# VH-VL binders against MKRN2 opposite strand protein (MKRN2OS), part 36

Target 1, 223 residues: MKRN2 opposite strand protein (MKRN2OS), of Homo sapiens (Human) (h3bpm6)
Amino acid sequence: MHCAEAGKALIKFNHCEKYIYSFSVPQCCPLCQQDLGSRKLEDAPVSIANPFTNGHQEKCSFLLRPTQGTFLREYDGRSDLHVGITNTNGVVYNYSAHGVQRDGEGWEESISIPLLQPNMYGMMEQWDKYLEDFSTSGAWLPHRYEDNHHNCYSYALTFINCVLMAEGRQQLDKGEFTEKYVVPRTRLASKFITLYRAIREHGFYVTDCPQQQAQPPEGGGLC
Short names: E, the ipSAE of ESMFold2; O, the ipSAE of OpenDDE; V2, 0.75 times the mean of E and O plus 0.25 times the DockQ between their complexes.

## First folded at step 22 (VH-VL; framework fv_sotevtamab)

Design E1 (from C5 with heavy chain T101V; at its last look DockQ between E and O 0.04; V2 from the best seeds 0.00; counts 0 for: pae E 3.1 > 2, placed apart)
Fold by OpenDDE, look of step 22:
Structure E1 (fold): chain C 223 residues (1-223), chain A 124 residues (1-124), chain B 112 residues (1-112)
Amino acid sequence: as target 1 above (223 residues)
Amino acid sequence: QVQLVQSGAEVKKPGATVKISCKVSGYTFTDYYMHWVQQAPGKGLEWMGYINPNSGYTKYDPKFQGRVTITADTSTDTAYMELSSLRSEDTAVYYCARGGVYDWYEGDNAFDYWGQGTLVTVSS
Amino acid sequence: DIVMTQSPDSLAVSLGERATINCKSSQSVLYSDNNKNYLAWYQQKPGQPPKLLIYWASTRESGVPDRFSGSGSGTDFTLTISSLQAEDVAVYYCQQYYDYWTFGQGTKLEQL
């Protein structure tokens, strides 16, 4: 039972005119060793949301995971990402050289992009059938797999575009979809990974507060 | 302090091309999208397109597609908007505006900083 | 494209009185994943660029006076100026940034 460490929230708090990141609020400031118990409301810790989710709990979503390992442990920022689409039951449909796979596990640490709004009940009711019908198409046979243009990403994007078309919406090209929906989340994930790993190694991470630019030196009153 | 400084006013003939610059300072240029907005005299604001200076990715409003080109020079922290095949209807003030992407660090996607605007007059 | 419609097109208000501007989107600009409304309000004075007042429908930009407030969710939004000042005479625009970027037609606020 690999306890999904996926749930450790990071916290940010202000002390010593710095932002300090940790897994929990320490009793003492790691910089000055002062007790952090009596905090002003202004210094209240802020929870940093975990950008990763259990993909099998995300219905009707586009998912990203590393092809090998996990984001928090092994991902180096350059490794290949694998993508998939979830059905209403959390089964992840994904395309590889082996054809379309239906994974019931393996996506426990994923970046998710919801593809349906909660009010899209009609589409949600048809989602599983539509995804299955799409996935059984001869277009996604194993021998048609090509790393550069007919791959896991094209599978997912083609399905998304089929849904958009069915709803009378404009289709998205790869660049537009990536820039609009993937890049913001991967950027957030990258920041989180950096913080997480730093905290794991050192117990905390410190950054400068943006506002500490130039208070001009208070001119010493000439006596 | 964040500043967006645009190039000066332009007078062009119909069919000509205009290129406007927007130099930024006070922030990391590649961390934010750069948008361009058109405003005809006495009219509202109209989004033209944007660039991600980091990736070079651009998207344009269909109205301007094929005539507008947005570029970014990261070495000079400058965005450019080029509009070709100018018409009288293109007479407007053009603004660059900083837009962000949502993340837990920056917190907003609205256009928080604007250039002073560049008037382009298209006259025969 | 999401169409933004403001009302009224013009408004005249006495100094010290409340000004209210409405904005309606043709589609919801509430994103369910983060529960935020992708809506902003801008003020534009003659010969000046627009100035951001409100983002995420209700968050006031830094340096914006407390008399400015944004409210609403989904498709219906309101900008309120609790007590009109002389410097508040301007054109106001709503903007959605949920799906691309579109502006309302603007509302001209004048002093009575």
Scores: ipSAE 0.116, ipTM 0.689, lowest interface PAE 2.0, mean pLDDT 91
Fold by ESMFold2, look of step 22:
Structure E1 (fold): chain C 223 residues (1-223), chain A 124 residues (1-124), chain B 112 residues (1-112)
Amino acid sequence: as target 1 above (223 residues)
Amino acid sequence: QVQLVQSGAEVKKPGATVKISCKVSGYTFTDYYMHWVQQAPGKGLEWMGYINPNSGYTKYDPKFQGRVTITADTSTDTAYMELSSLRSEDTAVYYCARGGVYDWYEGDNAFDYWGQGTLVTVSS
Amino acid sequence: DIVMTQSPDSLAVSLGERATINCKSSQSVLYSDNNKNYLAWYQQKPGQPPKLLIYWASTRESGVPDRFSGSGSGTDFTLTISSLQAEDVAVYYCQQYYDYWTFGQGTKLEQL
């Protein structure tokens, strides 16, 4: 579904005493129309990393997406985010008021956090069984869903902590996981969304030096 | 300051068991993993296993699995390594070494403090 | 399992000269998500335990002289002593901690 926009990168280059953002280095500067051949730029163009990936290509990962729509087209920075965990085949397990869903599609534009760290790769063989067994427990029935304390986020984090415990690792609380791993990525996503939309609308985006950065969508809800 | 103090040298016969202690001071024992490393005379370093003293979780190198047991006593801030069914090739210096505090983001880390080593001699 | 191979097995260097020790892993020890190489270097003198010099491939442990530096990424790493001192005569080990904990076979550094 949203494959054409996921994975597209942005670049920044310096010309005409401005920072110019675009999807690729154009043949001519959009401000002065001078040819920009490979030796015309004093500073090498800088690639801006795309924070989004196709979640169905990710193994054993924590995924974030907007509950409604996509990040690049519809997300306003304030609406709720939904989360899930991929198995080894890119199926996204996620908990909602309808219980645990096992999605084969719908996560093609996601923020991804890998869950298998160094010295944990032995978990790969058991991952799908652990995730399925966890998901069929009575804790995640539809009627137990609650927006603030028993939701998609607590489902995912509880599973992560079960894996950490099985590997003899320290566990994380919600605040630690959110601040260390989620917030930095959502801040980068907010910045990227702002630039992407401006470039889509106008063909390029220009800033004075220094460049004003977009803020991560901190006001957006987690599931 | 951080200090790891091991028990003294031991002489054992083949088939016996040895238990080496590693008493820590200068840090919170349960905040760090404790590793054990073997060094045969004139040879390199071989990792044996570790314990998380907080949870009691252990992991061993497969070549020592079944013969090594690592334990921790949090009341005395002491880790132990027990090696059974000793053979002449187990003659070595054994070290305890402090691993990093595991954080999910950073993962494991190198061994920043080591005990003085314990020579175990297996003869006759 | 990840095998660590050091070269050379031994090295003789004059005081004040540069010494370099290479370490190669059988597979990458770089974790792309945090961009860190899970590689350490240790110094061991006779009758003493190993002493940590470098971790994350290039980060010097506190109290280690700045003449010691580490470099490399992925599978190829080097330890450099920019100006050899007499007290640097030792055996040096690299270690990976990406998947289990394995050490190189060691490099004996001698004064020429």
Scores: ipSAE 0.378, ipTM 0.724, lowest interface PAE 3.1, mean pLDDT 87
ESMFold2 (binder alone), look of step 22: mean pLDDT 91; pTM 0.941

Design E2 (from C5 with light chain S32E; at its last fold request DockQ between E and O 0.27; V2 from the best seeds 0.43)
Fold by OpenDDE, look of step 22:
Order: C-alpha cells, then structure tokens, then sequence
Structure E2 (fold): chain C 223 residues (1-223), chain A 124 residues (1-124), chain B 112 residues (1-112)
C-alpha cells in the first residue's frame, strides 16, 4: 500500500528582504540564521497551493499527466503528456494505440481541469453514459490511432466538443482549448516543479522581493 | 432587449392543475436555463425547479417533486410550469427566471432576468 | 441543502446613511477551482419581480448604481448601500447557487 505521499505543501515567507520557499517554516532563517519564532503577522508564511491532484478524485475533469514518470520526479518539461477524461466515479477514460482505456489507477499526480461547475446537475447525471457511449464509438478503435492527428488529445477534445454541442455551445479548436485552459495550469505546474525540486535539493529556494518603488523624495519646497 | 412574459393570473380549485407559460424574447431561448420560483403572499422566494430548453433536462426541488412539471417549447420560445394537486398553500406568485448556461469558464448561474410573475389563487 | 440566513429581518435607515445587510450560508459557497463565491443579491419592490443586484458575491450587475456593493467569502456575505436613496426601499434577498438554488428569508429595508 504505497501511501501516496500527498505532495508536500510549499510555503513562502519573508525574511532578509527576500522571499524564501520551503516545505516547512524553519526554526532559523537559512540566510542569516536568525530565529524565525517571533514573526509579525505581516511576515506570516503563505501556503503555495499544489497544482497537482489525484485525478481519480476529480470528477468530470480533463486530466494531464506525463506519459512516463511523474511531474515532480521525472518530468523534464519536454516529455509527452497523456490526457484523459474522468467520469463521476474517478475512472479515467483515455485513448492510446491500445484503444480507449478506463483507468482506475495511475493518475494520482495529475493536472486537472474541471469540465463541470458544482451546480451542473443535468450534465453530471448524464456524464457517465455520455462518456461511455462516446468511447464505444468505432472512431476510437486501436487501429485508427495516429500520433499526430487521432490521439489522446483529440479524443478528449472531441468529447468536450460533443458536450458543448449537446448544450448548444460553441465548439473549441485545439489551439483555443490549449491556450484558455491548459497553458495557464501547465505554467503554474512548471513554476511549482521548479520550486519543489530546488527545495528538495537545497532545503530552500530564495527569490528577490519586488522592490517597493521608492516614492521619489518629496521635493523640499525651497523657502 | 431580453424579456420574459408570463401568462395571466389564475384561479383554481383545490385538487386542480395550473399551467403557466413564460415566453421569452431578445435572446436565444436554448442558450440559457429557465428557472421557476414560488413566492407565497408576504413570504420569501422558493426555488421550484429548472429546465435546460436545449436538452429538455429538468431538476426539481424535492418539495415540489411529483407535482411540478417544467417543459419547454423551442419552436415558440416558451417555457411552461405545470403544478398539479393544488392546495391552498400553493396560492402564490410564480416567476420564471433566466439562469445561467453550461460554461465552466465564464458561466453565470444568477437569475438576471425575471418574468413579471403570475398569481395563482387556490380557493374552494 | 444549503440554508441561507439573513440579518437583520428588517432595517430602518435614514436617507443618505449606510445600510448593511448580512447573509450567512450553512456551508461554503466558494468554489476553489475558480475562486468564485456562488452568491447573488436581489432587490424586490412591492408588486415587482426580484431584480439582480450582485452576482459572484461582489460583481455588480449592469445598470446597478455604484452605491450598491457586495462583499464576503465562504459563508459570510454583506450587501452594502453606501448612501440610502428613497428608491432603495425594498426587500433584499441573498441567494446561493453553489448547490441548487436557495434564498435567504429576506431583509426589509425601510426609510426612517
């Protein structure tokens, strides 16, 4: 039973006129070795949200994971991503050269994009049937798989567009979907990975505080 | 301009059925969910149910479940609310209200436009 | 079901003064993914349907005067009228639309 180590939360705190990132608040500042115990409220550590989630806990969502390894360990920023769609029970439908798969595991560290809002009951009640009916279509047979045109991304996007069409909404092309929904989350993930790996290696990560633009000195009125 | 126009006031006997219409204009009827809200005299607002006019999907509040039927006619841009087995407690103003739409990015589910209301009086 | 509770039930305010109405939800109506509160405020005048004032807890509906503002997050929300006008005499309702649609009991705002 590999206890999926819930990705360690990152924290940010201010000290030495720097932002310091770590997994936990250290007793002493790693830069000046001063005790961090007596912090002003203004210097309270801020939790950095983990952009990764267990995909099997994400209902009715578009998921991204590395094709090989995990985002935090092996992902180099260039590796291929695999994508899928979750049902209401956390089963991940995804398309590969083997056809449509229904994964009950393997997506424990994923980027998620919810495709339903909390109050979208009608679509939620129909989601599993719609996803199953879509997935059993002859369009998604193994022999029709093509890396460049008929792949995991096209499967997920086609399903999304079917849902949009069923709801009388405008369909999205690959570029629009990627730019609007995928890129913002992958950028956040990339930043998090950089911080996480740096902290793992060095124990902390330091960045410059945005300089408060010194208000220009109020010109002394010559009497 | 967006308009929701409801049918006129109704007087019914206990046990009867009432059907109220809500005709829309100024927007695409199938792009938004249509809600129905009850307001008893001098009381607050109570959600009854809604319909997606595009799919015909409906959801009802359990309080009205089994007595309320919401329908949509896309050919006439008209939503309907039917309430059966009327009781004195069903004496109220009934409103249709435009809700949100399916949009996980920019969706809004607040009720931005309302019908003028339809008074239903249930009396022996 | 998420229960919405308004306070006070009634409020009398002088013209030009601030009016404040509170609304509490029994559960959080904050959706974490988009960081939006699924809360709306409505104004209802006698013999008229409700009018949307505020949605997403703090976004003012088009055509609503600047004196109306919404604030709060999670479970606690406030509608503020910065300077009461005579036309603001009405019943005000909060609504959550996070889990189904439920309204507060209403707050009657009167002029002193």
Amino acid sequence: as target 1 above (223 residues)
Amino acid sequence: QVQLVQSGAEVKKPGATVKISCKVSGYTFTDYYMHWVQQAPGKGLEWMGYINPNSGYTKYDPKFQGRVTITADTSTDTAYMELSSLRSEDTAVYYCARGGTYDWYEGDNAFDYWGQGTLVTVSS
Amino acid sequence: DIVMTQSPDSLAVSLGERATINCKSSQSVLYEDNNKNYLAWYQQKPGQPPKLLIYWASTRESGVPDRFSGSGSGTDFTLTISSLQAEDVAVYYCQQYYDYWTFGQGTKLEQL
Scores: ipSAE 0.575, ipTM 0.837, lowest interface PAE 1.2, mean pLDDT 92
Fold by ESMFold2, fold request of step 26:
Structure E2 (fold): chain C 223 residues (1-223), chain A 124 residues (1-124), chain B 112 residues (1-112)
Amino acid sequence: as target 1 above (223 residues)
Amino acid sequence: QVQLVQSGAEVKKPGATVKISCKVSGYTFTDYYMHWVQQAPGKGLEWMGYINPNSGYTKYDPKFQGRVTITADTSTDTAYMELSSLRSEDTAVYYCARGGTYDWYEGDNAFDYWGQGTLVTVSS
Amino acid sequence: DIVMTQSPDSLAVSLGERATINCKSSQSVLYEDNNKNYLAWYQQKPGQPPKLLIYWASTRESGVPDRFSGSGSGTDFTLTISSLQAEDVAVYYCQQYYDYWTFGQGTKLEQL
């Protein structure tokens, strides 16, 4: 696990029979105006897990970022995502219509899936060589790029499958990898983005306890 | 019912080679790793290596590297372990054991089924 | 290259009493991404192969009585038999499967 710096911390606390989400415990409850300072909350606030990490601090990992902009500020949930593979130094190898890029920056707000599992750590010494050799083959020249079948995702998944074959492990197809490992992480990211933006705009976000329906907050002021 | 049935006890001289079989039934042989474990008399368990019977991929403990060869015959659902250049210290019971699956994520696992063991005695 | 050390080497416990066996690894066997400890416990009786009791540190194998439980995380693990029965007299091994497959030296459990 690595430190993530992809935005302000989020918390959840319980007051007025609601779950209230904010960046910090406010001076007073935004619903009932009662003072929350001086340890008046019955339940301790809970930190909300951050789904984003600095991809350049990740080794041997599959990364996702928006093709344009950042997740927290600009991502609309429907625009294309770009993917890449980190080497052991946090350089992100990624394939586009311009060929294979080796990025030292631009992936600071990423969803990360670690690719080296238990019993695979011996691969770390060979990872950078395998990734470079794979990337310099004629398969990934710029003119071979094709949006549907020969793109950033197929580049990354083909490399993963080369590693899995070398380790005697089952091959992954795109549907299987996406459904099992990508979608759960993007769902968590989508929820976090919704909370983050609502809190940024209104100061808090509220749901019933137990959750009956999430709603965006109205009015962002504190008292 | 999952079963792993090993070949019978063997007596060997130092420098010889032994080959032990492990025939499986009750599951798909090519879906799981097959491991081999040594247990010297009155001693604990030592992992020797494994095979992926589907691909033929093998991995060995360095202690046995160069002397152990693990193979699989998918036509008979049988794994084999050969140990060469036998020494008196190789006198032991040898087990085959079913390991995990080949899944990239959480495929590795403990050994849920074991063969009955094969005693190999190495004496001059 | 993960070394597994069990304690004690031998233990005598009266029928119906609690038995505890400890296992320590030289490195963490917790994979933080899935929050699972790659640790197993086996029981072995004379003339028999080992029998899997516990995997993932705390998950009981099917058919294993509920008096057997595993606990711990990272480097320190415990096998507990809540009420010893005569058939529980055996040698017990811990095993890590995080990096290679290595076993502890074993703990002989005897009836007091």
Scores: ipSAE 0.622, ipTM 0.809, lowest interface PAE 1.4, mean pLDDT 89
ESMFold2, look of step 22: ipSAE 0.573; ipTM 0.789
ESMFold2 (binder alone), look of step 22: mean pLDDT 92; pTM 0.945
ESMFold2, look of step 25: ipSAE 0.597; ipTM 0.803
ESMFold2 (binder alone), look of step 25: mean pLDDT 93; pTM 0.948
OpenDDE, look of step 25: ipSAE 0.052; ipTM 0.655
ESMFold2, fold request of step 26: ipSAE 0.562, 0.578; ipTM 0.787, 0.797
ESMFold2 (binder alone), fold request of step 26: mean pLDDT 92, 92, 92; pTM 0.944, 0.943, 0.943
OpenDDE, fold request of step 26: ipSAE 0.034, 0.056, 0.352; ipTM 0.607, 0.645, 0.767

Design E3 (from C5 with light chain N34H; at its last look DockQ between E and O 0.30; V2 from the best seeds 0.45)
Fold by OpenDDE, look of step 22:
Structure E3 (fold): chain C 223 residues (1-223), chain A 124 residues (1-124), chain B 112 residues (1-112)
Amino acid sequence: as target 1 above (223 residues)
Amino acid sequence: QVQLVQSGAEVKKPGATVKISCKVSGYTFTDYYMHWVQQAPGKGLEWMGYINPNSGYTKYDPKFQGRVTITADTSTDTAYMELSSLRSEDTAVYYCARGGTYDWYEGDNAFDYWGQGTLVTVSS
Amino acid sequence: DIVMTQSPDSLAVSLGERATINCKSSQSVLYSDHNKNYLAWYQQKPGQPPKLLIYWASTRESGVPDRFSGSGSGTDFTLTISSLQAEDVAVYYCQQYYDYWTFGQGTKLEQL
């Protein structure tokens, strides 16, 4: 069952001096039951984009997915993530104890990091060959798999660094790559998951408006 | 300082071939793509093609496909543009221009440095 | 191919006045994944090569005066010169570099 739910955007709107999140704008405010139809432009709902994508539609990208289950359903924030690299046709190359796999499915709910600009034609035309040649190297045989050092992440990062090196670019260590490109997206995903699950369970989620936190309590002048 | 220095003006007959050079200095030649742009007299700019000097990969505008050849000599830091089967309509100033580099987030693909241009006149 | 259309074709502006040049792309040049518009602006003076002014639609190239600014996103872009100087008399081109490289037809800016 292709969870058609993976593509639903969240809606954020302001009412009752709170931010309210839902899958759609309700007719009435869930807090005060007032009709939301006469909204000021200032209170226009904002769509929150789904941070997840179908990895098989993401060309030449670094992908993350849970090793088990999906981000929206089963991921608990501590579960292991599996990573892969897509070719130009959406096949996901990934490394495990079984060696390099070429997945045509299973990455329908992924976090993606594009590795090419839209106009990088030369790299795009060579990408599939380069990825295949890289993946057929004896370095990525099943018996060489190690959970801590020679794993799905090192496979993807090594490929990225080979591309960077081939283009005369500085290579990235694991920390740099993670901090710069992975962490921002995983943080966004985590927030989205929290909102999504809360809305799924309760119909809506409510947060304080940031502007209300910045007003220091008016120090009650002790008269 | 980054410099792109092109070869001098050329006068050619219809059907002839012209080869223009663009010598670069002040940066690593292989780190940036080299583009060629045509500008007919009193007309706009038209992209012709580019080369990645590092890989030798080229891409051409379909309008020039089959007549244009872009090459790079990394030993001399020089890009070349060859245009064959010259026509009167090929009378133009030709520019080499430094483009972007491989970077999926911070790369700049705009043309930040240009050669001085080479006038090619095609006359019977 | 993405077609770039500038407006107007020519503009005459008095010294010290604002000049505005528009550029429209036939397709969006916004790359959503890193939220950048693959659009540049160039200035070309007679007998000279083009000079890069703006890239990523709104980032000013080094050494370009503050009076030059780029704005817009997606398909509609604007180059603004806040106070025209005599040295700003030139032809201006927009360029997209999202899908291949295509230029607008140019806008001739003249002094009144």
Scores: ipSAE 0.447, ipTM 0.800, lowest interface PAE 1.6, mean pLDDT 91
Fold by ESMFold2, look of step 22:
Structure E3 (fold): chain C 223 residues (1-223), chain A 124 residues (1-124), chain B 112 residues (1-112)
Amino acid sequence: as target 1 above (223 residues)
Amino acid sequence: QVQLVQSGAEVKKPGATVKISCKVSGYTFTDYYMHWVQQAPGKGLEWMGYINPNSGYTKYDPKFQGRVTITADTSTDTAYMELSSLRSEDTAVYYCARGGTYDWYEGDNAFDYWGQGTLVTVSS
Amino acid sequence: DIVMTQSPDSLAVSLGERATINCKSSQSVLYSDHNKNYLAWYQQKPGQPPKLLIYWASTRESGVPDRFSGSGSGTDFTLTISSLQAEDVAVYYCQQYYDYWTFGQGTKLEQL
């Protein structure tokens, strides 16, 4: 998946008592038409964090993508999200009604959550073996797939909990993992998508200070 | 009031085994890692290993692997460190120390409470 | 394993003067996802256990006087005592807790 607009920088600058968002600092303020050149802004422009990464460059990570399409072009905040786990080579293991797939492409615009935390890096040496052994068990055959209780998300979370158990860490339930680690990232993604599309369509986007953060899709977008 | 109270000093001969206790109070014993640290006389601090008292999971420094055993008794809120095949270079003060929580994402932390230390002297 | 090296091995400082102790790790102890350095400083007086002063490189433990501060990131860290008091005479250890738990060799701080 190649999106020509993926990875464009977004900036925020303050002018005319507003926050103005754009792809670059424009020649003139879009509100008052004053020249913004010569670095005479009241404060320096701030880069907006890009929540998306190429998932195939991520090691040992939990990835989210839209089941169909891409975040920046097609995602509407209500469509299902698909999830997977990267091995050390960026291959994305993911479970669907077709069983476990090992994708070398298709995750180039993903939200990524690194799974190896401090004091877990010894797991890197065994990761690929553990993930492959886990994935070839009878638990993840195609006919066992079920939308609510045995799906892409439960596959990924069950693997995470196997790793946590092997490392003597506290196990996670779906609600806990989703609220603490997924939701904050999807909220940032939703805000970025909104800004990106508004700037693409209108050249800039304007808010009063302070900005309200966009809400992530409520859990209906996960497998 | 968080307290870690260790058992008393011991004198051992080479080849013997020592088992040091660390009884805790003032916090939930099963919520935090318990670590053990060695300090030879006039020398620095050396991490030996830890236990998760809730699960019994242990991790050891490779330098001590095979000679150290760390256990926990949740009914008495007491951790134990056993060091076997004692050598004269094992003469040291041994500390228990409270570590972080087991949270996958933000659980690790420095050692905020320490026991008073237990001197073990190994002499021939 | 991550090796922690302190400098100097010993330091003599006059009362009221600034003391600076350095700690260098063989690998970065910064975890970028949390933006935290997994580094602590301890003070140890004779016959006592170590006492935690600073964790996450710069956060003072409760009850530690404001004259103690930590700074640095990645591989290079500094403990600073802004105005030495007589009670600050001790051995100071840095510790990383990023991958296993390792201590520096210690720095003996003495009154000049």
Scores: ipSAE 0.544, ipTM 0.779, lowest interface PAE 1.8, mean pLDDT 88
ESMFold2 (binder alone), look of step 22: mean pLDDT 92; pTM 0.943

